# VHH binders against Probable tRNA-dihydrouridine synthase (dus), part 16

Target 1, 316 residues: Probable tRNA-dihydrouridine synthase (dus), of Aquifex aeolicus (o67533)
Amino acid sequence: MNFKKGEVILAPMASYTHSAFRRLCRRLGADRTYTELISAVGVLRNGIPMKLAYFTEEERPIHIQVFGSNPEEIAQASVVIAKELKPDFIDINFGCSVPKVLRNKAAGYMLQCPPLMGEVVKETVEALKPYGIPVSAKIRLGFEKDEVERIVEELQKAGVSLIAIHARTAKQGFSGKALWHRIKEAKKVASVPIIGSGDVKSWRDIERMFEETECDGVMVGRAALSNPWIFKEFKEKRDIEVGLKERMDFILEELSMMTEYMSREKACAEIKSQIVQILKGVPNSRELKTYIVHAENCKELVKRIEEAKERELLYA
Below, E stands for the ipSAE of ESMFold2; O stands for the ipSAE of OpenDDE; V2 stands for 0.75 times the mean of E and O plus 0.25 times the DockQ between their complexes.

## First folded at step 3 (VHH)

Design m9 (framework vhh_8fcz_2)
Fold by ESMFold2-Fast, scan of step 3:
Structure m9 (fold): chain B 316 residues (1-316), chain A 122 residues (1-122)
Amino acid sequence: as target 1 above (316 residues)
Amino acid sequence: QVQLVESGGGLVQPGGSLRLSCAASGFTFSDYYMNWVRQPPGKGLEWVSGISRSGSTITYADSVEGRFTIIRDNDKKMVYLQMTSLKTEDTAVYYCARPKWYESSGYSFDYEGQGTQVTVSS
């Protein structure tokens, strides 16, 4: 298995964790990355969405994350992806609970039936045997009721190789506090590596999650969007001061990489949400953020980003 | 070694159509996902479309979805790109590309072709 105890991992986040962002986080010390979630029925109907599934060797080990509502569809889509792209893992998403996903009884909805989650994993593991690609799962503690031990046990029986746990129920979304002690309790019944996730906001939280939960890896989500240097901070055990110039240089490099797998116009439109996130780490940046995201075209966007690198001169 | 020979480009008016062809040799064509990529004047390479080994899985860049169709013929070792409703922004040199890492998009490609120029102008 290509998992190493102590890994710090970039979480899958829809609209954010495409190839460019994954590569930049790898360069900053992330040990492993996941694609954004990919619809199994979408793959079977329309083919692999390369905007989501595109990756480079620099991003390995790479988990291509799929979701769906039934075992056969998820297994079939996983085979299509495995044959064409040869990822390190197929990851099955059992955590997403946005309204469209729940209406289709997919992903986080399936937490209501751990035996069905087991069937999804079992079918996918069996289908992927000829290709030698292991299956991981990303879960929550349960749908509304915390059943994490039962879920972990069902997935292990099914042949899962790795489990990442966001320490909230699906119904909680991001409300309340992540219950890290539940990751520790899940670890007690685990025979596979457990990756902890939820409320990791600093490199010290990464250390604290390892210490408090005894998990085998830590997954960083939203905090990496405003501070992708969190991976480097953890590796070096220090706070890294990142100025506006460095943040804007990161965005320009990301934008350049995005044009490898999407049009420049699409890249300029989509990078705006990442600019909003990375500027959350900059005090008094609300006006600058608004100025940049209101650029009407790519040329103006790049101009405003370049101006932001000289922010003290621009707004002095 | 690997050879990919593109043809079918030319000058067309906005709203027009062209069919590009790619003849592959020097490798087992049926073992590879194939792509079309393009380079507009003064810009970098842009992925356009991909097709799996059997032709069962097909993907398109958002900018060309609904306007372009990728087709392959494994017996003839050919990939085609049928382009309709052409726009001035489609002006580029078009390349047929074989994925270097078994990837179906981006710039990680083995290709040997000279490309074929598509100019959309009146």
Scores: ipSAE 0.000, ipTM 0.148, lowest interface PAE 15.4, mean pLDDT 86

Design r1 (framework vhh_ozoralizumab_d1)
Fold by ESMFold2-Fast, scan of step 3:
Structure r1 (fold): chain B 316 residues (1-316), chain A 121 residues (1-121)
Amino acid sequence: as target 1 above (316 residues)
Amino acid sequence: EVQLVESGGGLVQPGGSLRLSCAASGFTFSDYWMYWVRQAPGKGLEWVSEISSSGGSTKYPDSVKGRFTISRDNAKNTLYLQMNSLRPEDTAVYYCAKDYLGYSEPYFDYRGQGTLVTVSS
């Protein structure tokens, strides 16, 4: 429940940060995890999407991330989730800016109206009071205009307990450089913990973000996909050389865990994107990536992963 | 329980046609935008079509535009994909999805088991 200064956190990443990956990152030293984003409207009409919302006690503290375009729908969906799953936090996504989300005026689109963001948070905080579950928010600096101080202030007035800031505007997407100095400036007006995010590529970047921004926590996104050991590296203050065998063992463990909340065949299909990501950490691995992901069924996929552990087939 | 059941896949020759169906249950189908997403052997997920809840708006990537047509029958809770002028590179497992958020990232809230389409002589 309680946030501790100095936490290093696994960022929510659609298609990647399901339960298995969150559990493995926790074991490697991540202090907190977030689900992939869950549609508020989807929850209200179809019930909770268990593939996205599934979690184990090992993943706590867990933030279940919700998005939508309407304060009442987000608050109602949050209550449904709170009653059934009892997460540590409900997190509201105000950062996602993919074209589909923007057309629905959801998530990152709402950065254009900080008072509406405040209304979303206030309604959700009020609705969750009987359940004792706090609300966090994940934001960007603004939609097109950087107005992070105004956004932080509106969310604090609304009763938010924690804010994570990706130091880019929604319009930037992932282009350009994350503006870490803006996190520092946001921290100066903050009365709640601030988690910094953006351009964290190594354990030294985690340390540097704490030093340069004075934030209370650091969130690691894409770098954790190729190097989930980044959390352990930070805790131990050293670079960890992770070989192919260790990377393939990670994938096999993840695949096994995925079958708790999806079929084996779905798990084998979905793990391929994670294999591509983790092999980015292996020099000259293009041929190996191609070999493994071209497996046409689960049995062949597992066989090719096991062959990769021994390095006999693709390394001269 | 939300269920999406794809069907209609199979082996077809280049230049051929195939019609995929997706039977939806466990949710109010007419309230949701629906999608077709595919995964070719050894590749990631690729968005191939979307349709608005009413069926009034559809979109396609350039790779299939003019060849594929998405449609829906809200009375029957069924989504369709008409695939014409099929090419070997269309070989993939095709998934029906709802609440798919992105075109720039492989994401969807829920998808079915998929149906295999093989385009080969």
Scores: ipSAE 0.000, ipTM 0.157, lowest interface PAE 13.4, mean pLDDT 86

Design r10 (framework vhh_8fcz_2; at its last look DockQ between E and O 0.03; V2 from the best seeds 0.00; counts 0 for: pae E 14.4 > 2, off the site)
Fold by OpenDDE, look of step 4:
Structure r10 (fold): chain B 316 residues (1-316), chain A 121 residues (1-121)
Amino acid sequence: as target 1 above (316 residues)
Amino acid sequence: QVQLVESGGGLVQPGGSLRLSCAASGFTFSDYWMNWVRQPPGKGLEWVSGISGSGGKTTYADSVEGRFTIIRDNDKKMVYLQMTSLKTEDTAVYYCAKDYLGWSEPYFDYEGQGTQVTVSS
């Protein structure tokens, strides 16, 4: 299995962790990446959504993340993906708690039935044998009741190779405090590597999670959106001050990369969300954020971003 | 000079289909993303779909995803938009638009006169 203890991983985040962003995070020191969440049913009906699944070699090792409610469908979709894209892992999502997904009895909803989770993994593992692609899982502590040990054991029996744990229940969503000690308990019963996740806000938190939970890897989510340099900070064990100019350069580079797999107009539309995130690290940037994201078109957007580079002193 | 000529528009009932065509000239066609954009009555321009130079990558607006298909023929220097399951809200003038080469100019050229698509019962 291609996993090294001590890895710091970019967490999958819908609408954010597309190829360009993953690449940039890899350059900044992320050790592993995950795609956004891909519907198994969608793959089977409409083919692989390449907007979500597109990746470059620079992004490896990469996990293609799939979700569904039916073991057979998930396995079949995984085979389609494996055959066509040859990722390093197929990752089954059992953690998404978005209402729309839960209503479809998928992802985090499945945490209510560990045996079903096991069936999904078992079917997928079996289906992927000819391709030599291992299966990972991203889980929470449970749906409503914490039963992470049971879940881990079930997945291991089914043949999972790697487990990422978000230390919250599905019902909690992103509210409350992540229970890191539960990751530690999960690790005790695990024979496969465990990636910890939840409430990682700084490079120091990454260190603390490793120390407190003894997990094998750490996923960084929302903190990476506002500060993708967190990976570099961790590797160098220091705070890195990133000014407005450098942040805007990051955005421009990301836009450029996005044009490899989408139109410029689409890229400009989607990048606005990232602009909002990355500006969270810039004091007094509310007006600037508003100004940039309300650009009428791509040309204007880029112009305003470029202007922002020259206005760093106004916000310092 | 860049020339883009749109055609294929018309009147269609809801649920119907249309295929738009765009003939391109005056530039190295395969080097550029090609796009369809539309302008509904009384509204601004809306991006609809894009296709990479090689045709290997396609993207769609959420409003048309699953219903519209963009394809191109680099030998003929044509770009097409197959529209299915048309809705009244798809009523607009449709334009073929060329991306600029390189990221230094992330904008479209709207050189054509467009083609009218009207979806009405």
Scores: ipSAE 0.008, ipTM 0.255, lowest interface PAE 8.9, mean pLDDT 90
Fold by ESMFold2, look of step 4:
Structure r10 (fold): chain B 316 residues (1-316), chain A 121 residues (1-121)
Amino acid sequence: as target 1 above (316 residues)
Amino acid sequence: QVQLVESGGGLVQPGGSLRLSCAASGFTFSDYWMNWVRQPPGKGLEWVSGISGSGGKTTYADSVEGRFTIIRDNDKKMVYLQMTSLKTEDTAVYYCAKDYLGWSEPYFDYEGQGTQVTVSS
């Protein structure tokens, strides 16, 4: 499927960007979405984890994101996913730097060896050719040393169709600042679309990223968790005030959608982290947040969310 | 209804051994990687070891590799951590955790009280 210059994309974020959240962000103006990252070895040994891989047609264009340490495993897992689910892209995560992933020599660890990254992409591209599914990659600037130009060149040579760049090294994690000028330098050597990522916190930052880096798309991560309306704000070029009632309605709709691919009890447990995030935009919400997330079951959780909506109405 | 119950901790001299156990219930145990994580006194959580759903792959933190062995029994729904050559820096509360994938911060999905391991003379 095609990439259009000017897209604003929802970043993959483990534990957060499941099907329901992606759909709601699409409705709010996100142009493209990614699943949470999926272990290649997990797919081969335990099957496709449907909680992570489930998507609906309204989430297209959708990238199913895979990570691993072995080119053959990644390619084989990608074929399994492609045959069963037919996503628009298979995305290879080369950027995740959480301790468990790095200790398994996966994702961000591979930034230490650009030729290996190229091997992964090449094998995956060839394996997916019969299915017509292109390969994208999500990278960082490098592991410890910034080598982003070399990495982009290796991935292009290997046949990657799209590269998203988080403008930090793997060792930085999320510390320090994202170095946006390095995305611009990567764009200069790129022959494929470049999506810029890192420290995009507002719709104005989206505009700044396009202007400063000349990237082809901008990816929004953590800011979308507390403000999914950032996509609509960018489309409409204005700040959008979203009150407590609308935020709670978002959560209730998300919860309803989650039950399509997980049990209601699992959905109620997982939605609590989303509630915490979306309430960050509500002044003086500490007591309310605590009250809602301490619900002992789904019925109580929904009741407390509905009560929060009533509080806004009472103070109107 | 998901439950993880850790046991087997205790007071041990440096160089000693312990075996930790984790009884799991309320989920399809063989579908998940299982992990041991620990919290040393006054410090944050630290990943120790992981094992795939089938038991075919194991991983270890550098600080414990060669000294600790993670084992699972899918029929009994159990995960074990065999600890040998214990050091004072291994002192911590040890938790059993389901697999996690985080982007910004390490997250461990654990629900037990953990089991205290204290290594001192």
Scores: ipSAE 0.000, ipTM 0.153, lowest interface PAE 14.4, mean pLDDT 84
Fold by ESMFold2-Fast, scan of step 3:
Structure r10 (fold): chain B 316 residues (1-316), chain A 121 residues (1-121)
Amino acid sequence: as target 1 above (316 residues)
Amino acid sequence: QVQLVESGGGLVQPGGSLRLSCAASGFTFSDYWMNWVRQPPGKGLEWVSGISGSGGKTTYADSVEGRFTIIRDNDKKMVYLQMTSLKTEDTAVYYCAKDYLGWSEPYFDYEGQGTQVTVSS
């Protein structure tokens, strides 16, 4: 298994963690990346969505994350992906609890029945044996009730190789405090590596999560969107001041990479959400964010990004 | 408000045929893929078939390909499932479902009571 204790990992985030962003975070010191959510039924009906599943060798180790409500469909979709793309892991999402996912009885909904989660993992592990690709799972503490030890035990009995735990229940969403102590307690019953997640907002939080939970890896989500340098900060044990020019250069490099797996027009439309996130790290940036994201086309977008870079050069 | 109303189920013998219907309202029908999903007794949901908004593309689960045909009538806001050569393993509650737009992948919206299909000798 290609997992090293102490890894700091980029979390899967729908609409954000496509190949370009994963590659840039790897260059900044992330040790491992995950794709965005890929629907098992979507794969079986439409084929592999290359916009989501596309990856390059520099992103390895790469987990291709699938979700669904039916063990056979998840296993079949995982085989389709494994044959074509040969990822390092197939990851099964049991943490997403947005209303549309819950209505489909998928992902986080399945936390209500740990034996069913075990069935999903077991069928996927068995189906992937000929391809030698291990299965990981991304979970929460439970649906409404915290029952993380039971969930961990069901998944490892089913043959899971790695578990990432967001230290909240599905019903909490992102509200309240992540209960890091519960990750420590889950690790006591674990026979596989445990990756901690939730409320990691700075490089010091990464260090603190390792110290408080004794987990084997730490996963960074939302904080990496505004500060992808958090991985480098952790490796160097220092705060890194990132100016507007450096943030805009990051966006331009990301935009360039996005054209490898989507049209230029689509890339320019989709990168606007990344721009909103990365500018959250810049004080008094509301006017600038609005100006950039209201660009009508790709040429105008690039022009406005270049103007933002030049503005910072006036401090020279 | 999105509404999907399934009908056409019943009891049939193995080898028989049934046509299921789904009446849709509350959304721009021709903009969405429509699907049939089923839930066998004591088991989870299983995707059966899908049809694109224009009707130009259809897809089927391996277990039903060659036996089932999905059709839509955008003027009437209807989607149908023509089932032939029915097997006992086709016994399930059948649901009509639409895709969500704005997500990275097609997610299904399952609503209503469904329609029961029982294949028994």
Scores: ipSAE 0.023, ipTM 0.483, lowest interface PAE 7.5, mean pLDDT 88
ESMFold2 (binder alone), look of step 4: mean pLDDT 81; pTM 0.833

Design r11 (framework vhh_8fcz_2; at its last look DockQ between E and O 0.01; V2 from the best seeds 0.00; counts 0 for: pae E 14.2 > 2, off the site)
Fold by ESMFold2-Fast, scan of step 3:
Structure r11 (fold): chain B 316 residues (1-316), chain A 121 residues (1-121)
Amino acid sequence: as target 1 above (316 residues)
Amino acid sequence: QVQLVESGGGLVQPGGSLRLSCAASGFTFSSYWMNWVRQPPGKGLEWVSGISSSGGRTTYADSVEGRFTIIRDNDKKMVYLQMTSLKTEDTAVYYCAKDYSGYTEPWFDYEGQGTQVTVSS
């Protein structure tokens, strides 16, 4: 097990936390990363989706997230991934509750039956023994009913090595307030490390979550998209003012890295959503966002990003 | 609107055979992978088998490989599952499912009532 008490971790976020973003957050002080969700059935039918599963050594420790609705399928897909890619952990996602996932009775839907969650973990742990790869789980407090203590107990009995808890129910989605005190209560029954998650918006919130919940790690999600420097802020215990030039340099580096696992054309199209997120930290950036996003090709996109950097230096 | 109508289920003894059928309408059938998915009592959905849009590739869950065969007829908009050497563990409601539009992962779009297969002595 390579987990250290006090880690601050980049949360997986669909469409955003691909290899390039994970690498850049690691460089800024994130201690651990997770891939986006990978379908167990997808792996068994089509092979490993390298756009989602691609990672580099600098992203380690890396958790490859698998989800599904069936213990045997999740265990088999995990073996395929473990044998080929040798991640630090296979993570089983029990937190995702978007409509298509619930319709397929996968991930967050399984929170309704903690014994079945235990069966998934137990079969995956047993299947991975020859490869020496531990299993982590990402959960919520429950589906509709908060029963986090029961869920934690079932998972650790099954052999899970680490649990990350988003302090909301699946039915809650992102509505309401994350109930941090429930992470503290879950920690009381835990025999494995607990990572807290939900409503972490600043480096002060990371500190506060450690203090209020007594968790072993803190996971940062949406706040890292507009402020990937949050990891560095936490390590240095200070606010970091990040100008337009630094934000655009981050984007150009990310774009360069993305071409390692996708075409340049695809990378230029997909980076636009990252640009929208990172510019949320820049006041009065609406016209600039529109200008950059409307670039019709990669050459024009890069040109407009470089223009934004130049204006920061010359016209501050 | 996507419509999938499953049939062919029933009660069969261990070692027996059944052939399931699925009639599809409301979408461009020849453009999508088709799948069979099942839900055993007390368990979540299990993917069973898939067949590519042209029928040129088939895939199977380890638990059914060598025992089940998936076939499609694009002209008739039909997909079939030929099941042999049935086991008690094959007891489930079986659903015909197309790949969900716009996803590279096999998210399943199924709205049929399914067809019940019970393997019992």
Scores: ipSAE 0.018, ipTM 0.532, lowest interface PAE 6.5, mean pLDDT 88
Fold by OpenDDE, look of step 4:
Structure r11 (fold): chain B 316 residues (1-316), chain A 121 residues (1-121)
Amino acid sequence: as target 1 above (316 residues)
Amino acid sequence: QVQLVESGGGLVQPGGSLRLSCAASGFTFSSYWMNWVRQPPGKGLEWVSGISSSGGRTTYADSVEGRFTIIRDNDKKMVYLQMTSLKTEDTAVYYCAKDYSGYTEPWFDYEGQGTQVTVSS
């Protein structure tokens, strides 16, 4: 298995962790990446959504994340992905708590039935044997009731190779406090590496999670959107001051990379959400954010971003 | 100040080869697609080739596909255009240009003086 203890991983985040962003985070020190969530049924019906699944070698080791409600469908979709894209891992999502997904009895909904989770993993593992691709899982503590130990044990029996744990229940979503001590308890019953996740806001939190939970890896989510340098900060064990110019350069580079696999117009539309995130780290940037994201077209957007680089003193 | 300095042009016979170079400065080089464009005598500016910020993707005009190769070195802030099987119609002033969309419908901005490529028997 291609996992090293101590890894800091970029968490999968819908609409954000596309190829360009993953690459940039890898350059900044992320040790591993995950794709956005991909529907198993979607893969089987419509083929692999390359907007979501596209990746470069720079992004490896990469987990392609799949979700569904049917073990056979998930396994079949995983085979399609494995055969075509040859990721380092197929990751089964058992953690997404978005209502639409839950209504389809998928992802976090499945936390209600650990045996079914096991069945999904077992079938997927078996199906992927010819390809030599291991299966990982991203889980929460439970659906409503915390039963993370049971879940971990079930997945291990099924042949999972790696487990990421978001230390919240599905019902909690992103509310409340992540229970890091539960990651520690999960680790005690785990024979596979455990990645901890939840409420990691700084490089110091990464250190603390390692220390407090004894997890084998730490997954960083939302904090990486506003501060993708968090990975570098962790590697260097110091705060890194990132000015407006550097942040805008990051955005421009991301936008440029995005155009490798999508139209310029689409890239410009999608990058706006990232602009909003990355500007959270810039004091008094509300007006600037509004100004940039309301650009009339892609050219104007780029112009305004470039202009922003020259306005660092206004927001310092 | 953005600077793009092209070099490597010259006189070559049909079927010959040239390698153009572009030295970039004054901007975050790795944040941009880079392009080569050319202006034939008496004609307007024509896009030739593009390369993504990391070099992961390259694009070419139909007229040069299979003959030209674009590469970049982000550490050196250089863009290159290897031209082979040159034709008389390749005669032009070649410019290096910034871009954000080398994949589809490129728009480019160039500031250099260009380098003259003349293909003649």
Scores: ipSAE 0.180, ipTM 0.655, lowest interface PAE 2.1, mean pLDDT 93
Fold by ESMFold2, look of step 4:
Structure r11 (fold): chain B 316 residues (1-316), chain A 121 residues (1-121)
Amino acid sequence: as target 1 above (316 residues)
Amino acid sequence: QVQLVESGGGLVQPGGSLRLSCAASGFTFSSYWMNWVRQPPGKGLEWVSGISSSGGRTTYADSVEGRFTIIRDNDKKMVYLQMTSLKTEDTAVYYCAKDYSGYTEPWFDYEGQGTQVTVSS
């Protein structure tokens, strides 16, 4: 399998980690990327949702992330994806704690039953043998109570190749603190690579997580949305100042890439959330953010982005 | 922002009919597949039906195929579910959902309170 110790990974984040964003983060130094989560039932009934599953070769190593409530459905959807797209991994999401997903008894709900999680992984591993594609899992510490050592044991026994751990329970959502010492304890019982996740907000946090947990890789989530340069900062061991022009150029490039797999109109509507995120790194940008994201159509959106770039040049 | 308002539910006898409506706003409606999902009492969400952006392709869960019809009107930004031959097992809260939510299955992205359908004799 192709995991290298010391990797810094872009976390899967629904609505954000589409192909364009993954490619840009790879170019900035992310070592590995994951698609947004894809419904197993959806794949089986409607085919592969190419908007979610689309990736290019520069995004490798790539994990296509699947979720569901039924081991057989997850395994069969994984086969459909593996045959058509040949990702480096199929990843199973056991960590989503959004109420809508939990009501379907999927993802984070399954943390209540580690043997069922093992069954899901075992069936998927067996189904993927003809295709040579390994299975990874993204988990939390447990559903309400921390059971991470038992969960790791069940997944390893089932044949998982790599585990990413967000160091919170499903019930916590994002409340409280990520308990990094629990990642270290999980690493002690692990016989597969462990990726640590949770509360990584700066390149210095990446260093601290490696040091404190002895994990094999570190996953960066929300911080990468406002600062995709965090990967380069870690590689170069320094803060990197990124001005408004460069941030707007990032957005324009992202928008251009998005049109490879969605309509221009949809891309322009969806990019607004990333514009909000990336402008958090620009001091006193509240009025500019409001101006740009309130564009009524794609032509106006692009015009307002270009206007912002021009204004920065006037201050240079 | 995104708003989905379901209506048309109610109490109905087995074998009866209902037509559910969903008014959509806050997104480019014609760019998305739309879905109906339901939550039976004490159970998780179950996908019911989906319809392509243009309305040219429809899909149905096995349990409702032949009895339910999904329809959309892109000019009015509406999705409908025509239900016939209703059974007690169709009792649920019904939600409409756009294809994209971030944290759920693509067609399980719903923002509304849903509409209750109760089938009892």
Scores: ipSAE 0.000, ipTM 0.152, lowest interface PAE 14.2, mean pLDDT 85
ESMFold2 (binder alone), look of step 4: mean pLDDT 82; pTM 0.836

